VH-VL binders against q9m4b5. Designs and how they scored, part 9

Target 1, 129 residues: q9m4b5
Amino acid sequence: MQQQGSKSGSEMEVTWEDQQNINIFSRLNNRVHDLDDDIKSAKEKCENLEDAGNELILADEEMVRFQIGEVFAHVPRDDVETKIEEMKEATCKSLEKLEQEKESIVTQMAALKKVLYAKFKDSINLEED
Short names: E, the ipSAE of ESMFold2; O, the ipSAE of OpenDDE; V2, 0.75 times the mean of E and O plus 0.25 times the DockQ between their complexes.

## First folded at step 5 (VH-VL; framework fv_tislelizumab)

Design s07
Fold by ESMFold2-Fast, scan of step 5:
Structure s07 (fold): chain C 129 residues (1-129), chain A 119 residues (1-119), chain B 107 residues (1-107)
Amino acid sequence: as target 1 above (129 residues)
Amino acid sequence: QVQLQESGPGLVKPSETLSLTCTVSGFSISSYYVHWIRQPPGKGLEWIGVIYYSGSTKYNPSLKSRVTISKDTSKNQVSLKLSSVTAADTAVYYCAREGYSYGWLFDYWGQGTTVTVSS
Amino acid sequence: DIVMTQSPDSLAVSLGERATINCKSSQSVSNYVAWYQQKPGQPPKLLINWASYRESGVPDRFSGSGYGTDFTLTISSLQAEDVAVYYCQQYYSTPYTFGQGTKLEIK
C-alpha cells in the first residue's frame, strides 16, 4: 500500500521549486525593464554614428571640426572617418550584445511562464513588462 | 537531453599540435556559442576561445598565435587545435555552451578530457 | 584584459555558519558576473548569473550581490555538500576571465 499523496501530479500547493521559478521570473522581468533603456540609448548612439559617417562621405572639406567632450578640434577628414568607424564598431557591437541578452531573457520568461501555467493555470498571475 | 563530450589524445609530445573534439547532442551548434576552457592540475580556469553560431571565432590573446577553433555542423562537432605545445599546456580541457537563458552563461559543460604534455 | 581577484584563497567555516567569498574586477563589469561551484573530478557548475540571479535547482542559501567591481557570493548556512572550490567569472568582455578560486572547507 502506497500513500497516494506521494505520487507526482498537478497540485495546487506551491512547492520550493515553484517559488524559485516565480522569483526568477520576477528578477528577469525587472532586468528586461532595465535593458530597454540601455538598448534605446545604444540604438540612438549607433544611428548617430552612422549618420555622421554618411555625412562625411558627402563633404568636400579636407579638415573637419570634431568634438571631443567639451573641446572642438580641426582634424583631417580621414582621421575623423577612422575615429567614427572605430566608435561605430564598438557601439553597434554593444547594441548587438544587449539585444541578444534581451532575447534570451524573454525566451526564458516564456519557458518559465509555460511551466508555471501548466501547473497553476488561472490561479497564478505573472506580471510582465 | 543536452550533453557535451570532449575527446582527444591523453598524451602529446612537446612541440606537437594538440587536437581535441567536442561532440554535442540535444542542441545544434548552429544555434549556440561553444567555448573551450582549460584547467591545469591544481590551478584555476582559463578561457581559450569561442566559436559563434556564425562560425566566427575569438581567442584568448595569450593563446591566439597557437589556437584554432572550428566546427563541423553536419557532425555537430567543435574542434580545438593548439600548436607548439609545452608542459604549460598540460590541463583538463572542457567545452561549454553559452546559452540564451539568463543571458551570457555556461549552462552546460562537458566532463573534460585530460591532456598531458610529456616526452 | 580584465583581472578577477578572489579573496580569501581558502576558507574554513563551521556547519550552519555563513560563508562569504569576495571577487574584485580590475575594471567595471556592470553585473556580468557568474559564480561556479567545482567539486573534485567534476566540471564547474553554474550557481549564480548576472551577479545576483540564482540558477534553477540551486539552493536558496546561495546568493550573489555586487555591481561594478566588487562582488560577493554568500552561503547563509553551510552544509557538508557545499565543500568545493568556488570561481567567479566576468563575461562583460573577451577574453572571459575567472578568479583564482576559493577553496571552501569545513572547520
Scores: ipSAE 0.000, ipTM 0.519, lowest interface PAE 14.7, mean pLDDT 80

Design s08
Fold by ESMFold2-Fast, scan of step 5:
Structure s08 (fold): chain C 129 residues (1-129), chain A 119 residues (1-119), chain B 107 residues (1-107)
Amino acid sequence: as target 1 above (129 residues)
Amino acid sequence: QVQLQESGPGLVKPSETLSLTCTVSGFSISSYYVHWIRQPPGKGLEWIGVIYYSGSTKYNPSLKSRVTISKDTSKNQVSLKLSSVTAADTAVYYCAREGYSEGWLFDYWGQGTTVTVSS
Amino acid sequence: DIVMTQSPDSLAVSLGERATINCKSSQSVSNYVAWYQQKPGQPPKLLINWASYRESGVPDRFSGSGYGTDFTLTISSLQAEDVAVYYCQQYYSTPYTFGQGTKLEIK
């Protein structure tokens, strides 16, 4: 049986399974941080596209001045409306999937935390921040 | 049995876009991360990028401006697109799975598909 | 990016003798290191994960050790089928990076 060197000073030994569970928890925690950043970004994009779509709906003009960075183009309103709707649907669906992944990972972390704390209690320090 | 299978054109012209597909069986791409790795002839391994459960991606900064990874969950397929190719992109391209929740890295790899960039 | 450096670039070992391959990271990667075996015309095969965890089906003559920046793959008694190129990899942070490989040959 492969086992990483145990470090005990209390009366509880860390097994290779325990070390793997700690490492899995650490990796999941790192992924949650990445997911939080991605969720924040996707949420802002979804909200910005919703706002842009709402502004366009209230316009009476057939042609709109569309800005991409520092460049302006005069584009039919219907073309811009279609593009905004497509981008919004893609972004909001992506946000949903990111939130589902985070929920799955947080649930797995909670299960690992229960196992580790049941054995180690205060003798283990899991990073959650 | 778990299997990953890469496919795509064997020959691509300089400046064109390389398009590869990884088809998986024996597991769902909704439950695993899928990575792309490449290996130029006689050289080592280079990580290209990953697509996560959510469909979000992370790319090697060296390739980020040219690479896109996407997936079609209904077909259980992961795709790699690499734009503006040069002779330096000649390599065997692999897809590999990661069992992130299981704590295992690349436990299964595809057999690899050879891509040659030449005029 | 984290750089993984393997030594030696190539190694010739007699059948039944011990083979040792080293891998050094440019910064601490904890125990987030995997080792792969690659034979000509084949994809890499995962041997060791978490620096020292042997994958199912991998012979017990293969072992991994290390933590932080220094890692070792050991083959306790070389068999003919072990002739291959061996790669270490860190997965502590993206981009994931590999060592340059060590070619293992029979003396």
Scores: ipSAE 0.091, ipTM 0.697, lowest interface PAE 4.7, mean pLDDT 84

Design s09
Fold by ESMFold2-Fast, scan of step 5:
Structure s09 (fold): chain C 129 residues (1-129), chain A 119 residues (1-119), chain B 107 residues (1-107)
Amino acid sequence: as target 1 above (129 residues)
Amino acid sequence: QVQLQESGPGLVKPSETLSLTCTVSGFSISSYYVHWIRQPPGKGLEWIGVIYYSGSTKYNPSLKSRVTISKDTSKNQVSLKLSSVTAADTAVYYCAREGYSRGWLFDYWGQGTTVTVSS
Amino acid sequence: DIVMTQSPDSLAVSLGERATINCKSSQSVSNYVAWYQQKPGQPPKLLINWASYRESGVPDRFSGSGYGTDFTLTISSLQAEDVAVYYCQQYYSTPYTFGQGTKLEIK
């Protein structure tokens, strides 16, 4: 018997390895939160880039005021359009990496849950928050 | 203009593998996610899976053991394979793009291809 | 999986009157909700994204609202062309899931 028999009975010992697995799960869970926030932010950024691109169609002038990082510039419309397209491509490629990382982490968390629940059963709750 | 077009056999026998192709134009599958969604007759929509622009995939857990999504970037085509089909797989199958339309959801869909699983 | 539940299953509204469709998620999905319109023989058409952002080309009589678990699609003045089945969808986490659909009819 390596697990608690009842709430009033025998107790299970948490080993160093168990504690490490719990700590790893906690860190991965925190990373998933950060990742979800990053994914949401990247999607919102691409929405903003789409809006910026659409507004260029309505612009009357050959020169457009555009912010690149912390710099404001008056640039030809075609240059702005190219820059927006480049930024969209870069952001979309970044999302793929974020999704791949999330998939890897979720898979690892599932494996850790299986190991921990096999030993601790109802004595531990590893819900993703 | 942006277009997606599904194609494949209209009739598939039970236990066989269903193979569908989605051909896109007006954008590159190297720059967008492409999803597969299906709809059984008279029922609602079920998400099947997605292929990222890199070729990485994610599948609905209910179908994961039977589904493979792949792509050929040179032909601008995405493929869906569903193994061991049964009558429950009878549906209209759609491919859809995840793009930049205010949150990147399915802004363009194919017209759908009807698949009937019957002997 | 996140379950999306729509109400009502079917709705009959007179031309020019307001139609309201509700969508509830089994857990918080933030604002990661889209609404689609589907007419017979056609694929779904995206109407609303990010819970409340109207897709380009969609008439302004369509509006979306909500955050967390409760979402609403409103058609302020029903037109004949709006007869369709409407679906909500969450994209907060995979698998992406849809509501069961609400059939909107004129009566």
Scores: ipSAE 0.005, ipTM 0.513, lowest interface PAE 14.8, mean pLDDT 79

Design s10
Fold by ESMFold2-Fast, scan of step 5:
Structure s10 (fold): chain C 129 residues (1-129), chain A 119 residues (1-119), chain B 107 residues (1-107)
Amino acid sequence: as target 1 above (129 residues)
Amino acid sequence: QVQLQESGPGLVKPSETLSLTCTVSGFSISSYYVHWIRQPPGKGLEWIGVIYYSGSTKYNPSLKSRVTISKDTSKNQVSLKLSSVTAADTAVYYCAREGYSSAWLFDYWGQGTTVTVSS
Amino acid sequence: DIVMTQSPDSLAVSLGERATINCKSSQSVSNYVAWYQQKPGQPPKLLINWASYRESGVPDRFSGSGYGTDFTLTISSLQAEDVAVYYCQQYYSTPYTFGQGTKLEIK
């Protein structure tokens, strides 16, 4: 039904500052969800590149079969090793940056949570929109 | 007030399937991950598994895939089934929430329900 | 699996004294560590999230620190109600894992 609670008409008045904080929280929440997906993808990619590099050092061959999707190529081993190291460095650097951004955002969200929960307690819905 | 409440049979016989329900109020399970954690008498905490927003699940491999977690969003309930129970499954079982990519991490727990596996 | 190891298993601290509990992970977990307090017959209570962020309603005598593999929970001035078992937890990867617990007693 049409019960909106008491946000505009009672002691639990929503101020402009409260609305700003809720809006900021929603924006940060959306970013954190995006970051989780990005972090998961980057972590899996970094692990796959690490595994590929480890397999390469166990191989005793000058030419290596390298696969991208459904296509195979035979390339010099040194070229593949260099490419894997480049991709791994880039991916792990990206992962670190994403983790740092998430750390900053969840810290901000936790601070906003304290402020909003202190005023509204369980009356506030900070769920995904 | 945010609340999670576990319920179950209390006593389960060896080899049977344990079924527990976590009923939540004050938030929607559609917007939070819900986890199951257990604690054997006098011991520490063991993470059992989680059900995500989408209904996808992840389980602790040490439980040998005997675990199924499911949810009913219309009832705001999360269920845990643990098959082929033994005395080692005797524990207090908790549900707890996680939201917003761990910004809310187990900030609310149920009171726990005691499960004894005995003949 | 990431193994979380706490030290000590048990400690006794006088009222008003500082209590320090350590937690070590078998691999880097960044700052994805939480600390819980559990009293007999009660569920665990979240005290600290993100290694160092104190949860709402938790007294300021509780603090967390650390990054990577080494983490610390500190109670700056022990009070009687702080007698409990304390657990650290990583949520960097599944399965989520807890330390074995540290029992904190007076004296």
Scores: ipSAE 0.005, ipTM 0.567, lowest interface PAE 12.4, mean pLDDT 81

Design s11
Fold by ESMFold2-Fast, scan of step 5:
Structure s11 (fold): chain C 129 residues (1-129), chain A 119 residues (1-119), chain B 107 residues (1-107)
Amino acid sequence: as target 1 above (129 residues)
Amino acid sequence: QVQLQESGPGLVKPSETLSLTCTVSGFSISSYYVHWIRQPPGKGLEWIGVIYYSGSTKYNPSLKSRVTISKDTSKNQVSLKLSSVTAADTAVYYCAREGYSSSWLFDYWGQGTTVTVSS
Amino acid sequence: DIVMTQSPDSLAVSLGERATINCKSSQSVSNYVAWYQQKPGQPPKLLINWASYRESGVPDRFSGSGYGTDFTLTISSLQAEDVAVYYCQQYYSTPYTFGQGTKLEIK
């Protein structure tokens, strides 16, 4: 360690491995925040698609009106129903994967926190509020 | 042994959509992030985007309107599509892995695939 | 977007001498900087991560330093195999951005 010499004299010296673990923790924490946003978005979309599907089932119309810019189009109900079901399935599967990724990252953060706190105790803060 | 291998058409006409595939072995794309980076002839590196193991994506804002990254976990492949190509999109395209631990950033790269946009 | 600027654009150093390449970011990136080596016809190879952490298998003559906006890659004793283009990269925020590259040549 070329830089360690000028700071050596403390019993709680930060090694390069320790700094790397802190950096990894920080990156994982940033990813958790991104994941929370993605999860929230996916949940809202999944719920909206479920509601749209349920509303469509109750309707008696064979044609559904859609607006694209200033143009209105009439689309067969079956086509819309199929599209909503496909989008809902894809979104719900994506939500499941996002939640699994978050769980994996949180587990990794807990392991890193345990290692770092064992060495540094109250001299390190791994919380970002 | 970890390997990433890009493949594509080599030549693409202006205004068409470029489609590239990255096939990986030695790890699962369900456990790593995969990035696309490109390098125009004689120039530096430009980050295109990433697909996370959840399937969510982030793109370079300069390319966001034209780029789509997707994956097929059953084939262990990541795909890049870039629409409305011009001569400025001529480059070597790389895929690269991002992981955790000591090799957090692009620890493994594919060899690159050359794409020329010409009529 | 964060802009990464390298200096010099090219550098000629005698074998066995020290080579120093600088990289500046347009805003603070903490220590989220990586350095890559690229030889003609090859993909970039990761040398340094977290500004100063050497990747496994990278010779100890390579070292990185810096924090915030100023970063340095040092080769303490240039070897013939070190002739390449070197790039710095920030991964503090997306989009990830690279420096323009520094071409290292033997005098």
Scores: ipSAE 0.007, ipTM 0.604, lowest interface PAE 8.8, mean pLDDT 83

Design s12 (at its last look DockQ between E and O 0.07; V2 from the best seeds 0.00; counts 0 for: pae O 8.1 > 2, placed apart)
Fold by ESMFold2, look of step 6:
Structure s12 (fold): chain C 129 residues (1-129), chain A 119 residues (1-119), chain B 107 residues (1-107)
Amino acid sequence: as target 1 above (129 residues)
Amino acid sequence: QVQLQESGPGLVKPSETLSLTCTVSGFSISSYYVHWIRQPPGKGLEWIGVIYYSGSTKYNPSLKSRVTISKDTSKNQVSLKLSSVTAADTAVYYCAREGYSSGYLFDYWGQGTTVTVSS
Amino acid sequence: DIVMTQSPDSLAVSLGERATINCKSSQSVSNYVAWYQQKPGQPPKLLINWASYRESGVPDRFSGSGYGTDFTLTISSLQAEDVAVYYCQQYYSTPYTFGQGTKLEIK
């Protein structure tokens, strides 16, 4: 077969740098999907801790069961409330950081999309699904 | 010039906390990911974890319960703390840069600092 | 965790001959593989990214190939300065993992 030796009309040739940018976009997209899993897990934990705190508010018992490692112990309600709030603060802070990281990555992906679409127009599809 | 420099005590007693600092120049830790990697004497490389732009972290699950990575953007420094150390934590510890836009994984490494855990 | 397995563990090659190092992942990592060279007393040096993209300043005799689970680093004409330990690394997902290393020697 004859190798393409002439410039294709109206289409840009793909350079090694273009392939690098496509590779970077693909990696960032994969990272967003991994972050979405982490964000989902953190949201579920934060909601569970919120629910646990609400159940303590509704309960009128002075002693409650609380898991310490592998065992349950009966501890004062106020101590459990303090522990739940500490865990919630740490989890919600972690969630905030994960969402900030995702926003940064999505911004970088948007910038790459603009560069790649400007060069390749309808020849490339970087849209999800 | 891009440079990373690890610093900290070379000798740590068992059960104590190993604390290291990576001081960087030639780039901002607000714009690049910084990783910690270690290499036991005569052995291969083990990824410890990363701190991202936002300050969020990911850790190797094998170390997750004992490791904390943090940063001080104003000093352009990333720190590593590893608690409850044993002789198995004896290694050369490296900090390394992940390139901007994820294109250049571990393109710059520090010289490494040797940490020995012994009585 | 994704296990990266290098073969061989050590390799002796005559000067000017071709050296080939293989790396196999326990699951697909697409082209998210990097290769590093480490000389005694030095940190690793990045040679290849994206399985086949040679980093700036790396001699043309180094090349990488592969996609999915099977990856190869090739040195087309071995030189004395190429004596080192070589590592592959996946960055498809955390924890990022390295192969166990391949020690390259002159025969």
Scores: ipSAE 0.191, ipTM 0.716, lowest interface PAE 4.9, mean pLDDT 85
Fold by ESMFold2-Fast, scan of step 5:
Structure s12 (fold): chain C 129 residues (1-129), chain A 119 residues (1-119), chain B 107 residues (1-107)
Amino acid sequence: as target 1 above (129 residues)
Amino acid sequence: QVQLQESGPGLVKPSETLSLTCTVSGFSISSYYVHWIRQPPGKGLEWIGVIYYSGSTKYNPSLKSRVTISKDTSKNQVSLKLSSVTAADTAVYYCAREGYSSGYLFDYWGQGTTVTVSS
Amino acid sequence: DIVMTQSPDSLAVSLGERATINCKSSQSVSNYVAWYQQKPGQPPKLLINWASYRESGVPDRFSGSGYGTDFTLTISSLQAEDVAVYYCQQYYSTPYTFGQGTKLEIK
């Protein structure tokens, strides 16, 4: 394209600061999408570890078949219980931090959106999907 | 004063694990994304990965099976581990910050630490 | 992965002359492009963000332009201190990728 951004009226001038705010909003929106995927993944993992722990309590076996990442092993039940608890704690803490990061970003996006819409009204569309 | 400083062993033998530390001052790693970038002698820049505010990570697919990035917020340090090293991993390793919400990409870099992989 | 290609690989320009470095992405990266200057023995220094936004403290002879797949870094009047390797970088998607670099020398 030869030139993007033909002016729609002389009243609204996009400053460098305005463009920076638009750019920041776009990056934050992209990160929110990544965070939503990470949060969903972490929630599923936390739930699966909770289920695995509960199933282990009901098992009568002294030796359990267990997979850690890409590694597969046949290990003592007590070792498996310890690994599941460690992984669960780590995953739940990770989930909490991911949710905190998302809240921070969403709050900042709302502030940027307020500033940009106050100046540009319906002349700007900030997509959040 | 914002500063990042990398430290490491300098020399690593083939097949071993490389461990590097980035120590930051003048800002908290809880408020910034921290990236690792490397540069082989006489070559360009290669992005290795990032650790986000939350502690989640993203790695270059070409290195993902060998790379781990972690952080210790109490020490304000970010660490990089690269397993199964070869001569191709010889490079200067940099850490750099990203102020995601401030709009600045890599506004501050460490000085770089040289890693040579040889027997 | 998005591939960033710079041209030329090396450029010799006389003092006071205009220097132009081009950067092309294999797919659209909007305006998510940064430019860095690297001098021997030093880390890269951020010059331009968001394709055209000059960082504070960077001389006004440096300017960036472009959108989509074609980007340009211009030095309007070359000075001796500008001798360096220049890199473009996209941060539209991970993995972040850099151009191969353009070495700028005095003629």
Scores: ipSAE 0.215, ipTM 0.731, lowest interface PAE 4.3, mean pLDDT 86
Fold by OpenDDE, look of step 6:
Formats: sequence, structure tokens, C-alpha cells
Structure s12 (fold): chain C 129 residues (1-129), chain A 119 residues (1-119), chain B 107 residues (1-107)
Amino acid sequence: as target 1 above (129 residues)
Amino acid sequence: QVQLQESGPGLVKPSETLSLTCTVSGFSISSYYVHWIRQPPGKGLEWIGVIYYSGSTKYNPSLKSRVTISKDTSKNQVSLKLSSVTAADTAVYYCAREGYSSGYLFDYWGQGTTVTVSS
Amino acid sequence: DIVMTQSPDSLAVSLGERATINCKSSQSVSNYVAWYQQKPGQPPKLLINWASYRESGVPDRFSGSGYGTDFTLTISSLQAEDVAVYYCQQYYSTPYTFGQGTKLEIK
């Protein structure tokens, strides 16, 4: 966010309310960045789980090698399938929630932009580089 | 010079998907909201939806189940898809920029593209 | 959805006379109202934003007023080139909605 010179030549007073709106916008903008990171991470996890599930489907073994942290264990295939599905569902649901939150925040930011630009016009820049 | 130009098939059959493209020049779609608005013949204007900087979208609830708006930043294009079209979807379709340099809303419009839904 | 209702649907005004178009919202929309002019075969042109802000290049005979639920577009002295359909629009909340339009003609 940047304040630029006013084209109108008239100085406009920044009210307390204006400052609050700018602050809220800044907070929301930061949250969007956080959400972007979280969404990226969640997508990656979801994709990995899907891939793992697909790979498991191709396996004929009753016992499969499963990595838990840094340890490999042999576990029943059915148990792994259930676990992967459960994790996938949870992760995908979480992803959906994050995306919805982002959408909501973006909408709020848009509303704030309208208010702020209505007053400050070209003297304020709320766009990111 | 800011320009928006809608393009796509002028005729679509019922139950098919209408696909339109808004080609933008003079500004980046990454820096502006882009909206779709339509106008049935002889009638008023209906807001379809918007795509934000982040790529998030907001749709008119009346069309939400059938509408998809997306963008290609590399081509500086915004797309509209409307599925399961009926005669009621016959209209001139506009894309418009929500600017912040002057009017701070729909400051630039495309010429519009006519879409007729007919068998 | 917020309903925007314009009045009248059509208006005939003599050249040089005042034209007044009203717009009412079903809910308060603060000053989040725009006015557009549309001529045949053309897209709408933004005239007024924020209820009373005149767009650059728009003649000063055009003015907007109102806050809350009642808004007015005024043309102080009608010119021949002002013949068009005019629309009010709210952008207070989605979905954005337009008035049904007012056809302005010369009497």
C-alpha cells in the first residue's frame, strides 16, 4: 500500500476511520499471503495422498511397506488404504475451507478498496506489486 | 489505450455450454477485477460474476451452478463458461474492467458479443 | 438480492429542460451507486459513481445525488446527444444489481 500525491491539489484529511480501514486491509492482505502458503501446502499433501492411494491400488501384496516419519513399517494393505483415504478426506476438506476463507477475505478486501478509493482516489494505492 | 474485446460463438444450442473470451489490452488482468455482464435483447443488465486478482471468483447466485470464470494471465484473457444454456441465456455479453483510476467501477467495457441460444 | 427500481421507465423532456431519473434500492446501499448511459448498439458508459462522483469527461450538466435508498440522476439542461437509456446500479453487495433502465427521449 502506497500513498501518492493527490491530483486534485486539495489535501484530504485521513480520519481515524480511514486509518482503521487501511489497517484492516493490511491485516487481511497479510492473511491472504498466509492462506496462499497454506493452500499450496494442502494441495501438495492432497496430491501426494492421491498418488499414494493410486499406487496402493496397483499393489497386490497383503502387507505393504509404509513410511511413518523416518521409519518404514509393514502394515496390512487394507489398513493403509483406510488411513490414506481418511487423511485425504481430511486434507481435502481442510483445503476447501482454506479456499473459502481466502475467497471471503478477498471479498472483504474488495469492499475496503471501494471505500478507500472512493475517498482517496489516486492518492492511495492498495494494489500489490 | 485500454481495450476489452469479447469473442466466442454467436450461436449456441440449448443444453450446451457457452464459452466466451475477453481479450484485454492496455492493462493487466492481474491488476484489475474483471466482470461479466449480460443484457438480453431489449432488457436491462444482469451481473454474472467477477474474477479477482487472486483468481478467486464471485458469481451471481442465480447463475452460480452454471457459471465458471477463469483467466489466463499469460494471454491477458478472461474466460466465461455458462453451461446448460437455454433461450433465456440469449443476450449481449460484456466484459468490463473494475478500475480504480477514474470511476472506480465499470470504467471500461468491451463492445459486447451477441450470443443466441437456438436449436 | 438488492432490488434497484428506477422511475420513470420512460421520460420525454424538451431540449434545454431538466431531466430527473430516480432510483430506489430495496435496502440501504450507502453511496455505492453508479449511473450509466447506454446508447443503441453500445455498451453502457459510466457517468456517475459513488452516487455523486461525476466521471472524467462527463459534462457538468449530469449530476448524481442520494444516500441510503433514494438516488437521483439529474440532467440540468437536456441535449440532443443525451437521448439514451440510463441505468442505476448498486455495488454495495453481491450480486451487483441494476435498475430496469429509464429511456430518455426528447419531447
Scores: ipSAE 0.012, ipTM 0.595, lowest interface PAE 8.1, mean pLDDT 88
ESMFold2 (binder alone), look of step 6: mean pLDDT 92; pTM 0.936

Design s13
Fold by ESMFold2-Fast, scan of step 5:
Structure s13 (fold): chain C 129 residues (1-129), chain A 119 residues (1-119), chain B 107 residues (1-107)
Amino acid sequence: as target 1 above (129 residues)
Amino acid sequence: QVQLQESGPGLVKPSETLSLTCTVSGFSISSYYVHWIRQPPGKGLEWIGVIYYSGSTKYNPSLKSRVTISKDTSKNQVSLKLSSVTAADTAVYYCAREGYSSGWYFDYWGQGTTVTVSS
Amino acid sequence: DIVMTQSPDSLAVSLGERATINCKSSQSVSNYVAWYQQKPGQPPKLLINWASYRESGVPDRFSGSGYGTDFTLTISSLQAEDVAVYYCQQYYSTPYTFGQGTKLEIK
């Protein structure tokens, strides 16, 4: 993000295009952090649904105790299994979408880094915070 | 036993910052996502933002430049600050819980607190 | 932003008859749709989540269906206590967005 001269008397010219590339990198970096939060949330949801589904496999009862917030109910096992599978599919599709978006952005950031580092080498520091 | 309770000023002057608090009992904000939603008089619902149990936030782009959501885990409170208010910010403000940690639904809502922006 | 559009804006149905409220999204939201009931002076109350899953304590006359872009809330036999405004909401992508609401009244 910051540009630095490595030694006195040594300086690279920063063009308008270079500044635009730095600005784009910063914006993409912010989006990656937003996506990481969304991905983490979606992964936790998927894992919880996966665990719930696995518990049903081990259950011997026709009626299953199901928790929705603070409410516990006994419902037919098949109905709960269907709902869990629907929720898993939706959450995992959401995960795939978010991960694909992140991969695209990371690829763009890598390309920008390559261009900027080729010109500025150690005289530039692109932060990934 | 799960409750969310909003509190704040009934009246805020234009250009000032609106500050609201959501006090939670019956669960920990370290384990749940908390959202803010508002509703202008006689109109529909508008999502403002969310704070994750990690402390990360996500805001409605229409409000992002003016809104900040934060929390104090030791007090089990979530706060909303909205700067540079205008008459368009007059609304009932709600805080709501997003299911259990997996976010299956908005299962509990506060009663809402009315905010009027007027001189 | 994903736009949620409800139809009709208002609906009058006789007691005991079926009420149907529709909700359309501007792009696919899979099954990430919730339905809320709001009575005057009260916060919204969750009825349906994941498009078709009924919240515990909600009467079984309420049902949800749909996938992708088209969603429906159905009340199979309207009762007087069902007079309210109903909202659909997508939580597929932030910002989360709501429909404009449908006011349900008795004929």
Scores: ipSAE 0.006, ipTM 0.512, lowest interface PAE 13.5, mean pLDDT 80

